# Designs tried in a protein design chat: VHH binders against ORC1-type DNA replication protein 2 (cdc6-2). Part 37

Target 1, 379 residues: ORC1-type DNA replication protein 2 (cdc6-2), of Methanothermobacter thermautotrophicus (o27636)
Amino acid sequence: MKGDKRRDIRDILLHDETLFRNMNAFDPDYVPENYRYRESQMEALAVCIRPALRNGRPVNAVILGSCATGKTTAIKKIFEMVESTSEGVVCCYINCQLHTTRFGIFSQIYSKIFGHQPPETGVPFSRIYQTIMQHLASEKRALVVALDDINHLFYSKNANKVLYDILRAHEVFEGVRTGVFAVLSDIEFRYALDKNVDSIFIPQEIVFPPYTREEVFNILRDRVRVGFYPGVISDELLERITDHTMDTGDLRYGIDLLRVCGNLAEADASPVIGEEHLERALKSTGPVNLIHTVRTLNENEREFLRILADAGEDMTAGALYELFRESTGSSYSSFNRIIEKLEFLRLIDTRLTGKGVRGNSRILIPRFSREDLRRCPGF
Key: E = the ipSAE of ESMFold2; O = the ipSAE of OpenDDE; V2 = 0.75 times the mean of E and O plus 0.25 times the DockQ between their complexes.

## First folded at step 12 (VHH; framework vhh_gefurulimab)

Design v7 (from u2 with L54M; at its last look DockQ between E and O 0.45; V2 from the best seeds 0.00; counts 0 for: pae E 4.3 > 2)
Fold by OpenDDE, look of step 12:
Structure v7 (fold): chain B 379 residues (1-379), chain A 121 residues (1-121)
Amino acid sequence: as target 1 above (379 residues)
Amino acid sequence: EVQLVESGGGLVKPGGSLRLSCAASGFTFDDYAMAWFRQAPGKEREFVSAITWMGSTKYADSVKGRFTISRDNAKNSLYLQMNSLRAEDTAVYYCAADEGLYYDFGEYDYWGQGTLVTVSS
């Protein structure tokens, strides 16, 4: 009867021995020193920026790939390299999930250039824009802007305006040299560009294909090498983690799984990560099937699922639409399509309630808790 | 409330001239780019001309050299001087406002109700 010695929380907190050499290696935003398996993409990105280093205009690019294929990391890495090489090029990475307004986007650019945020009160967009472009012209600095997950700008109907403002700045400001890296998970984006924007954008296409199993294994191995002390995890266990990672199709899942396993092992005062830790970690991480399904969702679909999960039980389709419309600006037709898709994917259930004065109201019910969904990478 | 009110439309003979005006209210006029669009019967709305907050101008090829866009910030007014008018210039002309550059696509924040220009012999 090996007594369930409930380790005193204090003992866990005060345990001086850590399995982690560098915990940051398991952060989603960690940029590895050796970025493997994306050499061609990195070269392509560099080629696009190269003219800017020679007093030319950078070449625009569309970066295509599914989630967790290393797009963001590649862009950040190349920007770092460029900025370390030349002061004549400003590289600005913008997550369009976080910044969806023109003002917000250009505020990020402003902050990158000047090292501080623009004044919050009373400054119009035109002044911020002018200040940025005049500075670039006067200092003879080229600007490369990466718009990550630019789909969000299309939903907010700001994509064409933002692209136009960046790409055609040279028409108003003599000597301005700007380029855009648009990052997309889906090719459908190209069809949404205005003709006048499309005619000037002329992007180089750079594709990030999914990682192979071998690549995933090696990437995870590299993370282990940097993040854990030697001997903490076996290759056999890493192979299993790789298999689970492949099932989700998201490298971030594997990285997080390693972190969670490490934490569990430390909590157990184990010098090594064992199978028991992996099993526990898998239970704590969302169901593999759910993760895979959620990964296939587009942003609006995910957003709806978030809204639904937050709203709780017994909300009508009409009420949910209002929330969804407020969040995404999407049409009712789009909303219905999403419902049908999510129902088909068995992420939600629908029930007809006979009580509505204006006809049969549809109740939408999430099959998974918000907590479970949050465990899914990208949610 | 934001308002854009067009005026100056009317009947004119081919080769004649007309000046359109747009009175703006409800926003800081000096901080906005302004534009003219037109829509002929049975046709899609098309870009005519735009002027930025800095005074830079853009014209459609069809009106270049004939039309002149200008603005008076003190009066919160936009103008379009139309010379050498042609029958194909017949349309409802719309004033538009946006915070950005002079877009040649129809995604402006604010729109007027339009004024009719008819060029006929």
Scores: ipSAE 0.687, ipTM 0.893, lowest interface PAE 0.8, mean pLDDT 88
Fold by ESMFold2, look of step 12:
Structure v7 (fold): chain B 379 residues (1-379), chain A 121 residues (1-121)
Amino acid sequence: as target 1 above (379 residues)
Amino acid sequence: EVQLVESGGGLVKPGGSLRLSCAASGFTFDDYAMAWFRQAPGKEREFVSAITWMGSTKYADSVKGRFTISRDNAKNSLYLQMNSLRAEDTAVYYCAADEGLYYDFGEYDYWGQGTLVTVSS
């Protein structure tokens, strides 16, 4: 087993002493037993589903909030509770980043109901749809579908069709009762959703505001209690992790810092997480995602980011294009394609400011700091 | 290859009738909403009528009571019976199809080349 002074991989794999009581507490998809600070949102979700438990139609909802505000956890939690109570309501959670087509979305619903995927070829969409809705009608089951990150359906222009297919089913299948929880992570789509489907959707609005610093600290402490043995990390160090988490605005960053700190302390054979572990974790998690993403960009795309970074944060697309054209000679169509790619990679956001053509009315917002970009190769 | 081919257009006197047909191929016809649109000289293309995958219909106010849309899924065909024709009905009529089961008043995905209907004395 022992080969040289560095550790054998088998020793690492077979080691049964750890700082982690439950490492899953730090996973991105972990659903905590103690889910705090969202009691009113959970009640609102329950009120939306309650008619379905009483042979009525669920109330549709729009669930608004930035990433890592607990939206997905709340939905999964309420769906688990409803399904533990009744067989009369089918609750289907769908990640629209993974399932962007009508066929894909209804295949997920089909699988939820029947326990297996529909045939991938040779079956028309309407047959899958009809099979789902006939089951709901005959078994007198309501359907609640959560479309998480529904923004992606608007990007692919499938949103109207999917919402219509779910919400208008009662027109063909008498007695079918359906509802939709549309989850929005970008405020921009709040207005588009309201306009596009208002006549049939008519949702309750449920807002998940950013957590306060105190709430972040307590959430992280709850994860420490579940995920680490007692005494592994001090409250003082947790306060520092909380501060860094607040600086990013992303609770997932704080949870990941905890996981990385624990792994570093184990690698050092330390019985506790110390300041040195946090400092190492901060360095390893700081600019790394930006560096990796920027490495995939060509020189024109990098020049776009340089110009945006040099101007600070907010700049109109028109103003950026003038500087970009001076530097690269690129056409406006090439410039627009760069905007689309960088937005897809989550390096920038766009915001509409007013009436006009999109390119002249957009503000470009970097998701990176100038300092962090300067740490990347080639900047 | 998706194909929509209209036929049945022609010259008629006011008060007359025509029946338009649209033969569809290259897709599962039963799964599509179907529609007729028209474009008169000097005007924008406008909605005439639509029929969902299960046969529910919608009509523009200007043609209600005079036009009847229908579909024959066994023959992959869409029809428009036009009665009591008026000069204002003069247009190129287009067959359209949308993968949505319930028609959307927005853009349809597939279009035919059109068939000309002329209503004149």
Scores: ipSAE 0.204, ipTM 0.655, lowest interface PAE 4.3, mean pLDDT 82
ESMFold2 (binder alone), look of step 12: mean pLDDT 84; pTM 0.852

## First folded at step 13 (VHH; framework vhh_gefurulimab)

Design w0 (from u2 with W53S L101S Y103S F105S; at its last look DockQ between E and O 0.04; V2 from the best seeds 0.00; counts 0 for: pae E 8.3 > 2, placed apart)
Fold by OpenDDE, look of step 13:
Structure w0 (fold): chain B 379 residues (1-379), chain A 121 residues (1-121)
Amino acid sequence: as target 1 above (379 residues)
Amino acid sequence: EVQLVESGGGLVKPGGSLRLSCAASGFTFDDYAMAWFRQAPGKEREFVSAITSLGSTKYADSVKGRFTISRDNAKNSLYLQMNSLRAEDTAVYYCAADEGSYSDSGEYDYWGQGTLVTVSS
């Protein structure tokens, strides 16, 4: 009966030998030095910005691709390159999951240009807008704005307004040169663009296709090379991780899996990542589809899912809202928006119950188990 | 349609208290800074208090320590708790909303119709 020597937590913590050369290599936000397999897309992005470098107007673009296809990284890399090359172009990356309001978006632009946030007091939106555009005009700087996950702006009904503000700025401010990179993770959202926006927003389409198995393997291998010391993981095991990654369709899953395996191996004081670590890692990871979808959610959306998962069966929307409000301070409008989004993402179902005294009550039903949700990163 | 509807005004004795409410509709309340202004008869409209979308507050010196501004995003409502009321607090109180930050200069996107507060012995 080989006594399960529960390794003393101290021993785990004080273990001087790490398998990780660079843990950051397994961070979802890690930007590789050599960004492979997106050369054509990078070129296309560059072509869109090129006119701006020559005192022209940048070309608008719609960047299309599923999650974890490298869109964000590509955009950030191009922006860095452009800004390093010219002071005449301002590139602003905005995550629309984090910034959903008109003021919020333009505050990011403001911060990019001026190096500080706009005042919290005494400054209307119009002034912020004016300050930005006047600066661009006076300094003869072009502005390229990447709106990542722009679908979130559609949910907030701010998408059209923001797009109009940016794209039509030249009509109000002479000499202003602005362009928009709209990034969409869901191809279905392409059709959600307002017809009115389509008349103004004539974008070049840049598609980021899913990575092939070979590409996934190589990308993971590169992460291993940077992130682990040599010999920590075998190619055979990496092939298996690649297979699991392909099953999820999310490169980030594979990267996280590597990290988790590494952590488990270290915890076991193993000099290498073994099959046992992979098996344990796989058990610790939630359903792949759920993980992917949950990763795209903002903090409030995640919080709602948590609340929903913790809630008993057959809770009404009203009851859930109270919990949600207590937790986040969000409005009912915000709550409804979240519900619609989550339903759209097939994370929840909604049913109308005829029995409510005050009319038809809406019941929200999660399509996932609490346990599954807990296995998702961030929960 | 954007609407700001003030309520809670009335007649109160000096030293008394009132709570004003402003019900907002037609816009994303959570994203807006909100403010209270007041206009006494024969005087210009003046800043009373403001609260940002993030909850930061500002008060006019004349009401500091007596008035408290608050918001309930779930109810799309702005409040002004007025304590230790004085005769000089007599005015029509207006609710205002701004998409950006609050201003004491009166530059707001939306305004209510106002509610009358009368402080009289």
Scores: ipSAE 0.239, ipTM 0.720, lowest interface PAE 1.5, mean pLDDT 86
Fold by ESMFold2, look of step 13:
Structure w0 (fold): chain B 379 residues (1-379), chain A 121 residues (1-121)
Amino acid sequence: as target 1 above (379 residues)
Amino acid sequence: EVQLVESGGGLVKPGGSLRLSCAASGFTFDDYAMAWFRQAPGKEREFVSAITSLGSTKYADSVKGRFTISRDNAKNSLYLQMNSLRAEDTAVYYCAADEGSYSDSGEYDYWGQGTLVTVSS
């Protein structure tokens, strides 16, 4: 018996979400109340900040651990606790994947303090820097800056200048108290610091080891209990999600599987998440291991990605097709099939620009960093 | 294009004085920290003195009390007054500019070609 699976998009958008008690529990930025298995790391972070609460300088830290071991969550949680306790410490989290320059880093600090960004053109770094440090001195506030994925600052050769500017500010602005939490996802990463930075960056080392399988299961179960109503997913299915999570080594994958399963079950009007929903989620959602995914592509599909990456920004399907046909000789039908496959593999997104003729009205948006693609074989 | 041009170097007897100048062009001088570094033959380049965009100064221990750094933002010029010169002060002196506060490590964005100071009997 055949059922019409075409749902009105308005019905989907307006559907009551009866499975999710709190959908935010599955967001990448969610900070759980029950943050387990990191008690000693949380204590070490607190000890580093404690002098700042007592008119002293924070202790610098190097936070080591592979991706998805809870480093970012721990930092955000301790920062929230400190800021709720005291107005005398400014805690600034900065993603160094997004902000790789001196100007960019200090613009983020500026925005944290003043609630708005500085003008993006015509304002010299020295004005932004002075404004920040004069505020910290006059208001008697300490500054703790978390530089998440700090390896990107070393790759761009900005790390020494940024660390110097933060940590030696007291030499120009009397009474300023600063500290840095340097977060590294690559445990083998070693870069030499300049003597001027090395002598002042004497960090406590805080290690976030990989979670065990049972820890992963319990973390995911905690998210289920916050995010779903009781009985929505069985422990048996959660064990299977745990196994898939362990296979990737990425806790975020497991959390995303839970979210996608919930959405699929709601779309089916199902009161529970079943094995069918997990199977569909595994096919439609997963961590993009870019190297492994691109290895499964044929040469035309790889050429598609090269052209998209070389453009340096988003392209219309029409513009990409012209370049793709010049390089491969492929038909538009073959080209469209590649779009569908790459969107399914989560390597690209499409966005319609209007209701005109299809093909020329679509924008193709990579879901990968162009830098990461260029590190893949054949790119 | 950015240019830093040092002048005022020369030969002077121990105990004497010398004033170095650095003329800057190609950037907004007022917004930059300025510094003097020096390098004697066979030695690493070393920090001498710096002055921030706001006029705060710092000196290496070896020159403190004898050297005075100053800047004239109207003339886009940096100065180093060197008094009580010693043989150990013999070096090529470099003017440097950086948008940050300053750095002892020599991570300045712009450098001059240097001016020779020789202190001997």
Scores: ipSAE 0.012, ipTM 0.518, lowest interface PAE 8.3, mean pLDDT 82
ESMFold2 (binder alone), look of step 13: mean pLDDT 85; pTM 0.862

Design w1 (from u2 with K58R; at its last look DockQ between E and O 0.87; V2 from the best seeds 0.78)
Fold by ESMFold2, look of step 13:
Structure w1 (fold): chain B 379 residues (1-379), chain A 121 residues (1-121)
Amino acid sequence: as target 1 above (379 residues)
Amino acid sequence: EVQLVESGGGLVKPGGSLRLSCAASGFTFDDYAMAWFRQAPGKEREFVSAITWLGSTRYADSVKGRFTISRDNAKNSLYLQMNSLRAEDTAVYYCAADEGLYYDFGEYDYWGQGTLVTVSS
């Protein structure tokens, strides 16, 4: 009855009440049972795979949409459905941010087929490739490979090799049937394939438009229903999380906010998520995609981003180069290569200004804030 | 250290024949697809022919029926038999190696220094 209540670290550790009915609902790899708002895209994906179920070749596809528009979920969902129906089609999802090399890509395919990784020493790529394709031929199985964020293979200059090795396998291994789902987060991206790869790729285009605010709210509410006990979060707070999600354009941010809010409320021994938990979560979270991408950059590329973030609006390439050269000593050609790489990685945009026609009159536009950068390692 | 060393180039009259060789060292030859590319003066490097580690072959349309690619794994050697030579075949010929299929684009991992073939009266 008497005394001030105090929250102690031991109370947190010994707390046996949880707000989470299913914490997996907030994981990046979660595939929802109630997947909404992509029925026509799911149908188009199914049509591309259907020939493989009929002893034909899958139809290749290019899947276009900005980040977090449900592309990955749709692919994983259709692959799950195909695998539950047939053993005659190998469906392999590969995140090209994590697997950027030919060897890495085909090791993932190998693991999908055989249940274990290939031997790591003394085994050349050609033998791993041969083992995969001989299996597909002998077992009469088609292969569908989803290359998510395939732009990373173009950056690493692996795209032509990977596509060629997948799509021309039938020329060496009779009866092999393969298809590729190439996933791009930039609907304006034009990939440049060698003409001899382009002639056999010939993809169906499948577009994932941005979700509306109402769609985002309903998707997040479905995750709340699965992941939290009833009454843990109000619709009013969910509306706020929806607004923040729309501002970032990244559904994963909203899902992560829900997870963090739940964890903070549990740490406070609170039976519900309140406004104070959301405010604290907003201070502690940042775009997950930015953090992973920045880790791949060298120090000069990171310095480029620091200078751009500090400069504010209307920074031209010429003005940024002068600051960058003073800080790093880099040549103008090195500077331009960084622009191309960062634009390719979707960290910056460029646009022409009417003030000049030379390259140094381009305006450089960050896709991140300085605050988001501060949450990244090395900043 | 990987090395690819081409030989057998030279001057030949139109309609003549020439056999190019490429000696490979520094890697397990049997595990690699091998290719020939060529670069004529003032032109971009272009695909000529390739052969997989399993012996499957691919030829550019411009050389089909006239050129024959082959490999001798016991000698770690790649060959290009060039018959019915034309002035348009004048180029520096390069040997290339890669662990993938027989790519007909120039993204091979290893390259030789080239051997000059001149087809002229």
Scores: ipSAE 0.702, ipTM 0.912, lowest interface PAE 1.0, mean pLDDT 84
Fold by OpenDDE, look of step 13:
Formats: structure tokens, sequence, C-alpha cells
Structure w1 (fold): chain B 379 residues (1-379), chain A 121 residues (1-121)
């Protein structure tokens, strides 16, 4: 009769022993002291900002990479370094998923500069804009703005205006020095810019390739070293977590998985994270990663996933394209790009069917159930 | 309701002059950048000139030195003085307004209905 030792919630709460040395190490916003495997990218970012430190204009950049390739972390780290080195440069990170309006974006810049939000009511955009740019000019401070997931600004039709307002500020405000880091998961961004904006943006391209398994393992290991006390988790278990992380294609999944495992182990009053904790964690975190990944998809990508989920497991790429085309009006080239992206994100699998008369038909298989996808916001 | 109403269009001979006006209502005029665009028959709408809320101006290369944009905030009015008009200037001229800078692309929040300018001998 293995007594259902329903541990008294009080006991769980009052347990003085923690497995966590630093719980923040497992926070998605955590910036590691040692940011490995992105040295070249970090250097490239630094080179773009370097002129601003010397009273020049920062160089614009397009930062390209799939989700969870360290783009955000790299930018934040560089910004921190720059701001610690010089008061003459203001670095503003903006998540365009959260801020899609022109007013919203410049409000973030305003808040970064002045330490408080602009008035919500009664102040026109032009005044906020003017206040920002005049301040920068008068204080001789350069502005670098990182627009993370800038594709969201295209959906809101604010991308060109926002870029123009930042990049052309020097024409109206003498001495203003501004630069933009546009962060994208897809290269197609350049094609969406107005030609007049494109002509002035002239960005340095910085690519963040996907992490290798070894890199993922080492990154997670570093998080473990910072976040847990020694001996809390075995290398064997970390290897398994790495494997699961690779299956999702999202490093954040692995980091979160570690956190969840740690919490479960603590709840069990275990001094170590065991296999049982991992198993329980996997059951709990599965949908969360999917949600995050799906959130990063554009409308067409989501639509395709919807179509795929509705169509079932055995549909050919050709058949799916017809449905997709009917729904979105998209080209076959666009369709193929979406497939590649979704495969890369490990949202779908592709199989070649040997038997087709007109060549090898590709079958597309969703990795997630329709039910799971429906749980994703926006889906 | 936001309204932009263009006026002053008409027939003019090459080398002649014309002054366009745009009367704005329904928004705080002083806080907006204003612009002129034009669309010739069978052509795309193109940027002509813009003026910020601070009075900074921009001109298309094709009209630089010939056209002058100005604004009167007290009258909520935008103007375009067109001198040395050419046949190529024949178009419907549109007034536009936006809270941002003087964009040289057609993404303005508000647009007028346009006024026709015909330059012909």
Amino acid sequence: as target 1 above (379 residues)
Amino acid sequence: EVQLVESGGGLVKPGGSLRLSCAASGFTFDDYAMAWFRQAPGKEREFVSAITWLGSTRYADSVKGRFTISRDNAKNSLYLQMNSLRAEDTAVYYCAADEGLYYDFGEYDYWGQGTLVTVSS
C-alpha cells in the first residue's frame, strides 16, 4: 500500500532546501555571462555599433535566424555592454510582437530614454517623436533600436513608417544619429520594404545559424552550472533533455524543461533531478513549446498548419498546396518556403513517397495533433 | 471626420504657374506632416513634396526648384506653388496627412480626393 504521501503543501512551501542556485538562469530573458558559439555574430553587432561610440552613425543591420538561435540574447548582451561602456549611446530593444503600433514603438524608446512612459492621453505622436529626437540631438546621444520580430510591423503596416522615422530623423533634427537592428526569422523581409526605405536602410546582414546538438548540450550545461547546485542533475539526464530539445528545435524548450524538472524535484523533496521528474515535465511542457513556436509563425504559415492539421497525415504536398493556394492565393515557391521553415522548426515531417508516376511525391506530416495546435493562441 | 479638400487645379499653359490649396479639418493640423502626391493618367501615384510639422520640406527631383510647398497652421491649409509648369506635370494632385515625417512613399493616414492640373499648349 504505497501510501499516496500527498505531501502537505505546507511542507513543500516551507522546504528550506532548494536545488536552485540561481533560478533566473532558467528565465527566457536571462543573459548568460559567457555567451558561447555566437562570437562572430557578436563581433558583427559590435562593429555596427562601434561608429556610434565614436560620434558617428551606427550601421544598420538585419539579423537573421530561426527561433531560439540566440539572436535576442546576443542583441541584449551587446546593448548591455555598449551602455555600460558609454552614456553616449542609447540602446533600445523592442519586441514587435508586443508593440505593433508606431506610437507603441516610440513610447518604448521614450521610456528607455526618460525612464518613464509618455502621457497616454492628449499627446500626439509628433510631440513624442520630437521630444525623443531633440533629446538625442541636444545630449549628443546615438540611438540604436532593435526591432525584434519586425515582421509583425509589416502586418500592421507600420514597418516602413517606423523605419523611415528612425532612419530619416537626422534630416529634420540636426546631429541625430540613429541605427536599426531588424531581427527576422525569414529573409523575405527585404522584399516587403518600400523602395525608398530600402534605399536608406542598407543593412549589414548577420546570420544566426541553428545550434548544433553539441552546442545545445553545452548551452544547457552552462545553464545547469549557473542555475543548479552541483550534483543536482546528471550528464546522462542532460543528454536526454538535449535530445528532447533538439526534437523541438527550440533551445528555450530545453531551458524551461530544466526549470520544470527542478521544480518537480523540489516538490518531491528530492536532492536530485531524476528520470521521473523529466517524464513528468515532458508531459507538462509539451504544449508550451508548441505555443511559443506557433506564435512566431506568420499568418500564411499558421494557415498552412491549420490546413495540414485538418487534412490529416497522408496528404501529398501537391494536394496541400492546392488547398493552401485556395486559401491564401500564395505561390508554389512561397508554399515550399513555408514547408522548409516548418520542417526546420520541426512542426512537420516530410517523407518522399517512391511510388508516384510523375515523380517522388512529398508527404507532409504534422508532428503535433490538431488538438494540440488548437490550444495555441491564434491558431 | 477627417477631411482634406484640394483646390486650385485647372488648365495652364506650359511655363505657367498655378497654386494648389488643401484645406484640412477633423484633426490637429499642427501635429501632422503634410504632403502632395500626383497621379498622371496611366501612371502610378508619385511623391511631389512634403512638409513636416516643424516646417522641414522635401521635394521630388522632378519638381525641385519649380515647386514650393508651404503651410498655414492658422488656416489649417497646405499649399503648393507650381511654377514653370510642364506638360509632364499634368496629373491629379492629392493632399495627404500623417503624424510622422515627410514620407516620400504613399503611406499617409489621410488623403484628399485630388484636384486636376492640366498643362497644355
Scores: ipSAE 0.804, ipTM 0.943, lowest interface PAE 0.6, mean pLDDT 88
ESMFold2 (binder alone), look of step 13: mean pLDDT 84; pTM 0.856

